VHH binders against Isopentenyl phosphate kinase (IPK). Designs and how they scored, part 25

Target 1, 332 residues: Isopentenyl phosphate kinase (IPK), of Arabidopsis thaliana (Mouse-ear cress) (q8h1f7)
Amino acid sequence: MELNISESRSRSIRCIVKLGGAAITCKNELEKIHDENLEVVACQLRQAMLEGSAPSKVIGMDWSKRPGSSEISCDVDDIGDQKSSEFSKFVVVHGAGSFGHFQASRSGVHKGGLEKPIVKAGFVATRISVTNLNLEIVRALAREGIPTIGMSPFSCGWSTSKRDVASADLATVAKTIDSGFVPVLHGDAVLDNILGCTILSGDVIIRHLADHLKPEYVVFLTDVLGVYDRPPSPSEPDAVLLKEIAVGEDGSWKVVNPLLEHTDKKVDYSVAAHDTTGGMETKISEAAMIAKLGVDVYIVKAATTHSQRALNGDLRDSVPEDWLGTIIRFSK
Below, E stands for the ipSAE of ESMFold2; O stands for the ipSAE of OpenDDE; V2 stands for 0.75 times the mean of E and O plus 0.25 times the DockQ between their complexes.

## First folded at step 12 (VHH; framework vhh_h_nbbcii10_fgla)

Design w6 (from v4 with G38A A53T; at its last fold request DockQ between E and O 0.69; V2 from the best seeds 0.68)
Fold by ESMFold2, look of step 13:
Structure w6 (fold): chain B 332 residues (1-332), chain A 122 residues (1-122)
Amino acid sequence: as target 1 above (332 residues)
Amino acid sequence: QVQLVESGGGLVQPGGSLRLSCAASGFTFDYQDTYALAWFRQAPGQGLEAVATISGSGGSTYYADSVKGRFTISRDNSKNTLYLQMNSLRAEDTAVYYCAADWYESWTYDYWGQGTLVTVSS
């Protein structure tokens, strides 16, 4: 079901943030959270949501006890005296990284076939893995005093058709935001009209949310400064960060900062987008769909001063020369 | 462990054809439609060049201008294998070819094969 605009009324959503799996999980160890990055990201999100007005003391909202632990992270008695904080309307979407991948790949959940016992078991195991990740992310944000609510797409009734979103009613997300909470959605196993089941990725979720919620801007937090003209590595020290990509009315896009020289001087000095974007054209094209809506998209390295500036919304008017990241935005 | 293994390189005369394969393990190409899978190449003394890119769903492809119309990227999901069909080969196509993926929702390519050499000469 689609959101009924007349019934729900338009709302001003400030930012949708993608916590990429590469930013908050470990690449070298399956199903492991990068705790240090997540802690910094949670702090940066609090600062951005309070628009620089954060109180000096952080009073956390996670006073639950983990099974098997005697430790509780926050004291509920501290909450009773605090003033209400008004958080800017953010939505958080996180990737799953390796969480759920082994379970889904081994069982074939992403290929469908729910009538098969192995696929049904894999669906269950996949959801256990990704909801465990979601809970830990919600916990990290709550410890920073952010009123977070985990919202799994499957539990919200979302479904796909041939892996595209088919039904993704935003009524629950909207009510959560209107109640003063920050929804945290994630990549999930969902039902599919054609396949029976599949995996709904965080990137598909953020495109759907941006299209319907029309945020002021979108931030992708990742593990590199932004998009490069070739993959950065010690063997490629001359890789160039692409700072701005312009999107036209027809959805086409081009790199406009910096202007890159040709690698083959025999051509008519025109440069194809693929030759200048290091093989990231598919992901750029997906972000361009968001930018076409008039919604700036920032791609930045998580847990840096650059990501804080993007999260704050500081880049919408002008971009400081010392800011390192990639902006994808509409130009007319 | 994620592994990408290229094969199919070799010596070919100008105008000839080769098909490169990239077998993946520990990673499933069609798991999510938002991954980027690519072939890169590096000629002697030159930098790394993206040759062809395909989305995880297979619905979108992109090619470098130098190979457009001559090379075709494709995949076989049942074999978890990425392909590069190279036709009308030229001397300037001589390079080591690498298979790569942007696994973990990274905005760069984190996983690479060891490469397979393609030599185009008489």
Scores: ipSAE 0.646, ipTM 0.847, lowest interface PAE 1.5, mean pLDDT 84
Fold by OpenDDE, fold request of step 15:
Structure w6 (fold): chain B 332 residues (1-332), chain A 122 residues (1-122)
Amino acid sequence: as target 1 above (332 residues)
Amino acid sequence: QVQLVESGGGLVQPGGSLRLSCAASGFTFDYQDTYALAWFRQAPGQGLEAVATISGSGGSTYYADSVKGRFTISRDNSKNTLYLQMNSLRAEDTAVYYCAADWYESWTYDYWGQGTLVTVSS
């Protein structure tokens, strides 16, 4: 797919941000947004995008009524002849979280079969749910003065074949970025050439974007500090945060921080890696594929000082001692 | 409500076999390829250990070194059930086994079953 990326891109993509569903939606609550986290994330994104720029007045760009509110939160009259702030090139992708899952699961849209009325209906219902979330995210970011454009993969003509990406043209995404906007993509229900329809995950989207746009770094915002050697919980106080994972040329990866002392047997370091990731091997492997491109991957808890650091790209040159997150990085 | 229910645990002699099942309700295992499904176990007095994981697509599986070659994780999407075939069981495999699912792309597991006890003893 020849990405007709117009030659005129003066600046490379700085960051692709994945907003995990767990970070921006409430777990176990159907279609509930975590407003506090989303607001903080919006502020942090603004700060990161405007890094190095002089402080400027926030120009809110949501001039619509919010559900349940009679008032518009943004004052349009306050928008003076201010110099337009130059935003760094970011792309935002968010997961569905508590949106769309119920509709899709109940109807079976992820399995295909659009010939069935329930699947067709579910397809529509799923998209309604995920696009509602997308709109709310776009609005939240817009209220913080970020020029966001919601971009639904379905509407961009993205499709799959047997659940694998078949068509994902980035021309519209690129044009949007070149026009000074921040694309906000999302996990979506899409057409499948063989199955009829399926679900396209945010993670797949991120991988595709990273592969083609080659950002400086990728940030995964989540509701935990990072990847642990075991699932973190109150019942697992000894869970250890994996702060750094190195990825080799062959795509293999190993935990490099902390140094995991395998006491007894000559455990082949390669084998040990699988036992120390708390069951997250599949996800780490996906992230490692991005890292293999030479793109740093940061996994960090949303709405924290650490997420701000990650978003700013502060981790590119050095890792702070007090860093709380997971870095997945290519190591020669 | 999302629920995971494990079954199939019990008493078995060393060298024996068991098949654990995890039935999911309220969500589907194959919703997204990026989901993670896993079996964990906790032996008495020990921490939680990942035993086997399978990707949402089912294309990738991982096993703890201690169970490699003996255990097999699989799923039946039609039944919305995750399985753990355990062969050549050892005393050290004695534990409560838990099924877990990543649902929110949280880099951890969001849903857990109540667990099923596996006791390997002569």
Scores: ipSAE 0.728, ipTM 0.891, lowest interface PAE 0.7, mean pLDDT 90
ESMFold2, look of step 12: ipSAE 0.638; ipTM 0.845
ESMFold2 (binder alone), look of step 12: mean pLDDT 80; pTM 0.815
OpenDDE, look of step 12: ipSAE 0.712; ipTM 0.880
ESMFold2 (binder alone), look of step 13: mean pLDDT 81; pTM 0.830
OpenDDE, look of step 13: ipSAE 0.582; ipTM 0.835
ESMFold2, fold request of step 15: ipSAE 0.613, 0.633, 0.619; ipTM 0.833, 0.855, 0.840
ESMFold2 (binder alone), fold request of step 15: mean pLDDT 80, 80, 80; pTM 0.811, 0.817, 0.816
OpenDDE, fold request of step 15: ipSAE 0.720, 0.715; ipTM 0.889, 0.887

## First folded at step 13 (VHH; framework vhh_h_nbbcii10_fgla)

Design k1 (from v4 with G38A; at its last look DockQ between E and O 0.61; V2 from the best seeds 0.00; counts 0 for: unsure alone 61.2 < 65)
Fold by OpenDDE, look of step 13:
Structure k1 (fold): chain B 332 residues (1-332), chain A 122 residues (1-122)
Amino acid sequence: as target 1 above (332 residues)
Amino acid sequence: QVQLVESGGGLVQPGGSLRLSCAASGFTFDYQDTYALAWFRQAPGQGLEAVAAISGSGGSTYYADSVKGRFTISRDNSKNTLYLQMNSLRAEDTAVYYCAADWYESWTYDYWGQGTLVTVSS
């Protein structure tokens, strides 16, 4: 009886989620979490990750007191002989938002120079701030029954050389995932081989992870609907949401939805059709690099029905007509 | 509080040059490639137009076709200042010019200056 050791096909990473700092924190208030958005995002992630039928009861995994609270929100006694819910392989990376950025900016830690007392102090202060945020995010997800593990890049051996990733311990991330956990990484202050120190952005982390882990898709959760042809503002009501962008083999990209009809009609849009995305070109290019790997990139407003669709991977086969977000996809 | 303050605007003859400055306070320029700075302009009766953009690292730049070869965006991180060198100015360049800054890892420009008027007239 040859025990067909079913080669447990190490399931590929399904999704890397970028949780933008602007989506989960208040931009203009030092170290303030947007609790409502975070709670909704946590619920949406649970729904997206959960394989099979939803259990009748969500079992939270946070048995610690929150600062300022006398009560523990999760009860360990709720954990019975219930079959552990299976979760798809997700990785979460969040931005710092109103955490860390103020400390980093004030001290100049992003420029390096650890020999300066203010930079060294700023490095420490930045780390304290971002790791506090990370803990709160991990807790929020844990309360929703997601087995999350906070992974600070600095502590996981991430470092840079002139701000480029020089070292990263992806083995630790992989082991965490293989053990059935969801890693939660974050933008971080790290050591730099040339500068002494710098800030490692969440976007850099995501690019690195996407390159190595090759997820099925990547979702950027933001505070805006997606990528616009111009910055949306009350004063710019005519800003157009770019719903779909195609990326070529050479890394070039074009907007495919909406169809920018070269309408000969002199609609004095003084902005040559070619310049419609000029303001966001650098950002689109960053996302395009991920798309070039054959990985779909979805940019969508957090805590919306659209973000749920994106997180579920519903956009892979078809794009709904009412889709509000930006898809960046490789096109042959 | 984050503030951007533009300066350097004024009246100039066609073919002339101006250099706009944008002084940032409340934050420092970053070297991250996702940190973007940009110049926008709005002519009378027209919509907002992106003129030039630069990544945090300075490795990537964007120019509108209408200003390519004439305008140069640059930054001095030590001074926390963004610049727009405008050469060979034309009447059509007349506009209020705005400096804009990305928030870290944002997909839009979150901070804007009040603008500086550039008038190109004979």
Scores: ipSAE 0.346, ipTM 0.718, lowest interface PAE 1.3, mean pLDDT 88
Fold by ESMFold2, look of step 13:
Structure k1 (fold): chain B 332 residues (1-332), chain A 122 residues (1-122)
Amino acid sequence: as target 1 above (332 residues)
Amino acid sequence: QVQLVESGGGLVQPGGSLRLSCAASGFTFDYQDTYALAWFRQAPGQGLEAVAAISGSGGSTYYADSVKGRFTISRDNSKNTLYLQMNSLRAEDTAVYYCAADWYESWTYDYWGQGTLVTVSS
């Protein structure tokens, strides 16, 4: 028997969640967290990890003297003698949004060149910025009673070669999960075997984790309901949410809900379906790489009733008619 | 602050060629390799159509079937500029062309240029 396959099954996880930069940070405002969204996302994650069960009392785990705005108590005395809650196995990965952007862009750290003083300083500054964001996200989750552990890729031995993952400590991630913690990884500045250094994005991390850990599903939390046939805006009021995309064995994909119909007898409907994904074809194709592994991918607006359903895993068996989001899923 | 500025539009005869450019500031195209850059177009009285997209790394590209084989999306990271090479132009390609980016992983395009007009007529 192949040891790698057996190890992967023994360390299966339920969900990998991407907290997209658009969901948890403010666009065009350097290093600004979207506090309201983050608080709701943290609450929704707690509920999803408990699979809807309701413990008698939920106690926050950030016992520092910097309390947040959560209604959940973080007082050590409240933990007392109550029984601990059981948590499903989740991994959280977040984008950096505006954190690290100025530092990396100004210094060119993503292009390498560590021998240059400006690049080395930029590497340091970038890591300060994204690590600060990671800590604040970990605090927000911990205040909701989630046993979170920040796991910065650089510090955990992740490295790249020409921006591809060359080394990643998945054993420590798996052991952290098996010990009852929820790892929180993030986009980070890392060392690169060829460039010297670069930026390792959250999406690359998620694809790597999904390929090796084989979660039951992956959720992308963002600021739109899902993928549309054209970018939604007040000037495009007829934009249509694409609810389901089927992925074949070769990684090809097509929209299957809604189905497009043309009355022109000369038009190939399969070709027309590919033309209606609002310019998101490159991102859909990358998510399809996850889906062809048999791992459902859900794309939903954060902090909504729809994201709660996706996080709960309710969509694997059936999709409610009133659910708004995009499912990318394997089909023969 | 992200800013996208298109140029290169104009009047061209059917069968001709144009190259559109989109210069970016406040945003480097190769900073993250998992976001998307795209060209869209809108003909008078028609809806917005995605024409071509390229990943942040430049490693994957996609084209609308209406332009496949005639248009090429590309970029020059040293100039922080996205391009659309348009060959074998037809009257149906007449539109305002827009450059767009999905930077914060919105799963839609949040950053847009003002557009550049391409007119194909004899």
Scores: ipSAE 0.603, ipTM 0.828, lowest interface PAE 1.6, mean pLDDT 82
ESMFold2 (binder alone), look of step 13: mean pLDDT 78; pTM 0.807

Design k2 (from w6 with W103F; at its last look DockQ between E and O 0.66; V2 from the best seeds 0.00; counts 0 for: pae E 2.1 > 2)
Fold by ESMFold2, look of step 13:
Structure k2 (fold): chain B 332 residues (1-332), chain A 122 residues (1-122)
Amino acid sequence: as target 1 above (332 residues)
Amino acid sequence: QVQLVESGGGLVQPGGSLRLSCAASGFTFDYQDTYALAWFRQAPGQGLEAVATISGSGGSTYYADSVKGRFTISRDNSKNTLYLQMNSLRAEDTAVYYCAADFYESWTYDYWGQGTLVTVSS
């Protein structure tokens, strides 16, 4: 790994949260933030992060003024009056939705070729798009009093090789956390050892972070309740939410809630589970690699009572019957 | 702006082969390595069934047990096209076939084609 083996890793990070592109951006609208969802998500994150009593009034941390705007969300003098709050250690990663996609796909940034003027221009434009989104996410969290710092992978010196993580030193992320801040990473255009450049997705970032930071749990916020046995289209009124997926030591997995009708103890995890997961098998398999480390993975609809419970970590002890979401967790 | 269009359906005899295509616009299949791309089918009177899935990088595939060994999912990134090669077709493979993409990485498929009919009959 990047870290030497002589240093013992522990679970000092409570949660890594993916703010899914479907949760915080508008589908079918280029580069449009879902402001109302983002506001609720930011509030829920603050509540989940607090270790002590909630303050009577939340004082935001964004006392900047946008160029040309007359609106300022908080006053720095108000921060000086606020009692200190203790926050558990979270890391936030957000998806980009359509941000950056148009610029990168039209120019070929994801395919490399930085020597071509169109690719170099596309790299610049892609990063403008995704860093603008990152700034707006950081601003929304800061307005809720979260000590948030945007951390673009490119600017942190992260790189890939054939689109997989090649160099992703965590020193900056760790120092940010140790200084009492909440890092907010995002999908980005990065340099690639083979291609020259490519796109590093938020899901790859989360797997890298989970593998090295070993949080207690990971939450994917999306716009569906969880993983279904078939897509929850209007034409599929019988689609069933898969509430729990068990992961074995070898990374194999199966749906354990609801139980399948044809349960046979001789049936292998990999065969039965794959027949019932609505085409999400490749994504479930990736999450299972996190879960086999003993890290719960929750998939839940953003801005609901269900996402608040997942963000709080309440599901580690017991799962309420009325909770709607998908849990992927290790089972010996 | 994202559009998926299937083609290549039709009538074929049992034991025959057919190749379905799904052309994408406003979306490039190889943009992210974590996209999920899939073929689904819906037989008359039945629900949607996931037939085959492939990741955006092409590193992972999944097949339903009913088609394993007979069907192959693939893509041609230069043509921005997803394929389903169907061999050794059976009457039970008769269905409308849809391509789908998880463009937002949303743990469901958020973009769908309009479907192409495959009929396996003598």
Scores: ipSAE 0.698, ipTM 0.873, lowest interface PAE 1.3, mean pLDDT 84
Fold by OpenDDE, look of step 14:
Structure k2 (fold): chain B 332 residues (1-332), chain A 122 residues (1-122)
Amino acid sequence: as target 1 above (332 residues)
Amino acid sequence: QVQLVESGGGLVQPGGSLRLSCAASGFTFDYQDTYALAWFRQAPGQGLEAVATISGSGGSTYYADSVKGRFTISRDNSKNTLYLQMNSLRAEDTAVYYCAADFYESWTYDYWGQGTLVTVSS
């Protein structure tokens, strides 16, 4: 009896999602979660992860009391012998938002110097804050039936050398995914071989993950529709959403939608980009690095129909006419 | 509360130089890629224009074509201050200059100073 070892086709990572701090936390309040957005995001993620699957009962996986609540929100007794829904392979990375930034800033942990009591204390305080946020995000997603596992980069052995990633073992992340879980990583305070300590940003984490895991697409959730040609504000009603940015082989990028009518000056596309991206060149460049890998990057407002489309991967084949977000894509 | 306060503006002759400062409070400049800092300007009757940007890590800078080679954006993390060195000033550089910061991966600038006026006139 030849045991047909069904080659479990190691399904590729479908999506890496960046939950921007601005999307899931309140900017003006210390350690405040934007609950409404987070709940919608959780639902959208569930939908995206279960795309193509039959509707299934949500199995809540948070069986702990929430601060301020006397009751557990999930009913464990309702978990029958039902076949576990197969979630597509997602990785979630969230920013610190209003969590951690205050502690980090006040203590100067980003500059290093663990020998200083304030830095050491700040390091601890920062981690407490960001891991609290991480837990809440994990719980929110778990309540929506997503099998999430919080993964603190520090605890996973991530470290830097002069702020550059020195160690970022993805073995644990990979095992987690292979076991059918959704890793939830976050910006973190980490040890630095030279500085003693620093802050590891979510963006750096995503870049590293994208490079190694090569997802089908990456979604950045934010609190604005996408990248604008100028900062959108009530005083700038004419700000134009940049819907599509093309990235070349050399890493250069240009706005392709909309076509910005630049007067007769031979707009050296490389130089013109600064004038048309509302000062977001540094971030676009980072995203472009991901796009250069052949991975589509979608920047979209969280908790919108557009974020759902992005998360579903609906933009991979075609861009809807009513698309409101920014696509950064490699152009051959 | 996060605050940005610009200073250093004033009247200068064409060809002159100014150095603008933006003192930040409520947060510290870090070497994280999570935010960007920028100088914007708005000339009378004109829209807001990004002049110069610097990454959170400080490793990347960008300049508008109009100011490239003349302006330099820098920061002093110890002073929590952003700078714009402006050389070879021209009449067309006359504007209110604003310091701005992007926080929490907002993909826009959500914190602004009140601005400082730079007038280039003979």
Scores: ipSAE 0.745, ipTM 0.891, lowest interface PAE 0.7, mean pLDDT 90
ESMFold2 (binder alone), look of step 13: mean pLDDT 80; pTM 0.818
OpenDDE, look of step 13: ipSAE 0.631; ipTM 0.853
ESMFold2, look of step 14: ipSAE 0.550; ipTM 0.811
ESMFold2 (binder alone), look of step 14: mean pLDDT 81; pTM 0.826

Design k3 (from w6 with Q32M; at its last look DockQ between E and O 0.73; V2 from the best seeds 0.00; counts 0 for: unsure alone 64.4 < 65, grease 24.7 > 24.2)
Fold by OpenDDE, look of step 13:
Structure k3 (fold): chain B 332 residues (1-332), chain A 122 residues (1-122)
Amino acid sequence: as target 1 above (332 residues)
Amino acid sequence: QVQLVESGGGLVQPGGSLRLSCAASGFTFDYMDTYALAWFRQAPGQGLEAVATISGSGGSTYYADSVKGRFTISRDNSKNTLYLQMNSLRAEDTAVYYCAADWYESWTYDYWGQGTLVTVSS
């Protein structure tokens, strides 16, 4: 009886999620988490990740006291002989938001110069701030029954050279995923080979991860619906949401939905596709690089029905008519 | 508190040059390489238009077709100031010019200056 060891085909990573700092933290308040958004995002992630039927009861995995709280939110006794829920392979990367920015900016750690006492101190202070945020995010997800592991890039051997990734321990990330956990990485202060130190953004981390792990899709959760043709504001009520952007083989991109009829510009200027992205060309270009890998990129407002759709991967086959977000996709 | 303050606007003849400045306080432009900085303009009776953008690292720049070859966006990190060099100005460049910055990896611009008026007239 040849035990056909069914080569458990190491399932590819399904999704890399970027939790934007603007989505999960308050912009104008130092080190303040947007609790409501984070809770909703945690629930949505659970729903998106969970394979099979939802258990009757969510088993939280945070058995620690939170600062300022006398009670533990999760009970270990709730963990019975129940079959452990299977989760799809997700990676979460969050921005620092209102955490770390003040410390880093004031000390100048993003510019380097660890020989300066203020920079060295700022480096330490920045790390304290961002790792505190990371812990709270990990807890939020753990309370929703997601087996999350906080992974600080600095501690995982990430470093840069002139702000470009020079070294990253992806093996640790891979092992974590293979063990059935969800890695939670974050923007971080890291060592730089040339500058001494710098800030490693979540976006850079995601790009690096996407290139190496080749997920099925990437979701950017933000505080706006998506990319607009102009910055949306009360003073710009006519701002148009760009629902779909196509990326070509050469890395060029164009808005395909909606079809922007250049009707109003009297001047025959062949409005290059680049002029209709509300000044977001640099960020779109970064996302386009991911799309060129054959990986769909979804930009969507956090804690919405649309973010749930994106996280579920519902946009892969068809885009709903009521879709409110931006899809960046490779087009042959 | 984050504040952006534009300066350098004024009256100029067609074909002339101006240099706009945007001084930032409470925020550093080079904090992250993925940050976006931009100049926008709004002409009378028209919508807001992106004129030029620059990445946080300064490695990537983009220009509207209408200003390509004439305008240059740059920054001085030591002064935490964004610049727009405008050459060969035209009447159609008349507008209020705004400096803007994204925040916390946002997909929009969250910080704006009050604007500076540029008038190109003979």
Scores: ipSAE 0.720, ipTM 0.884, lowest interface PAE 0.7, mean pLDDT 90
Fold by ESMFold2, look of step 13:
Structure k3 (fold): chain B 332 residues (1-332), chain A 122 residues (1-122)
Amino acid sequence: as target 1 above (332 residues)
Amino acid sequence: QVQLVESGGGLVQPGGSLRLSCAASGFTFDYMDTYALAWFRQAPGQGLEAVATISGSGGSTYYADSVKGRFTISRDNSKNTLYLQMNSLRAEDTAVYYCAADWYESWTYDYWGQGTLVTVSS
């Protein structure tokens, strides 16, 4: 057996990025991409991935005749003099947003029953919708000069049993990364050993990837600055951004920045910090499962200077006072 | 069109029980990346308080300390309905109760019902 210890360590994945549905689709319009946000996110991803100096000319990799938004030329004839760019290893996972929702809702594909004609048709229709979104995400990243490959869980042979992961082999994902590409995975309709079929969410995919790839950090891109102590709105102008949440070895967690107010309550000694996380306790607990692996989790508003800092990995040692976002981090 | 509609509010005496319902239309609770459902409340002169949350899969729940042991959040995916069973009610539970969902992976609640008033008095 060959010993590749030094080569194995050099293959570490730097970052897994979740492109949240709220960041890349329009909230109130079914199956509509937020093109302006996606363009900025794609540019920020290239900047975060790039090792060394920026090239004077970036050549896009979407040579199709389909329309797209980019200031970068996708002219294949420009490649001959281009200096090769070095990219750190990223994996992208995106949510479905409003894509596939109508199809799954009307057919019940998420509940199984693949023997029913309506469910089988819905499985097909759902996958058309989410793979179309995946293609458009891949095209946007490719136009920015990122060597992206769309990788649907269904096509990679991933499956579930009663909605729990049953098979999710990473051989193809790993080979894609080792070949110098950036995989782009997504929430998908999959086969299920018990239900026949169901939906595999992007959050389950990210947990699986983090468990096996052990990235240096994970970034969730969304449409709010981070987690607040109460949902921000005009009627709640005093909502406070929670900047840091510490995770212990047992998976328990506590807000440590800011220190939260304890007015007028005679609290029992259950974790009081959980009362002040704006109803996001379930999502924080799922992110804490990643953080207890020693993997920082950043939650930040897409297409901002704050998301660029998170994507760059600039938050590992210290958090600048002017950075706005939420860090969920293992506490030693 | 995504819509949440609460029902079941009303007047009840201290120590009584009430069950709130939230019917959803335009989306399915257990569909792709729908992560969390919650009941919030706002008492007169108070800010908005998260009362109970449940994951989209139904596997995890969380309760505010003020209601733990008295309230139970649950859902029925076949009816696309979220519930809040409220037992041992106190005057301090008087509030408008709202159903909310985090559907677009926004890390905040994006979808809200109009609210239903619960009054605990006598």
Scores: ipSAE 0.610, ipTM 0.831, lowest interface PAE 1.6, mean pLDDT 83
ESMFold2 (binder alone), look of step 13: mean pLDDT 79; pTM 0.812

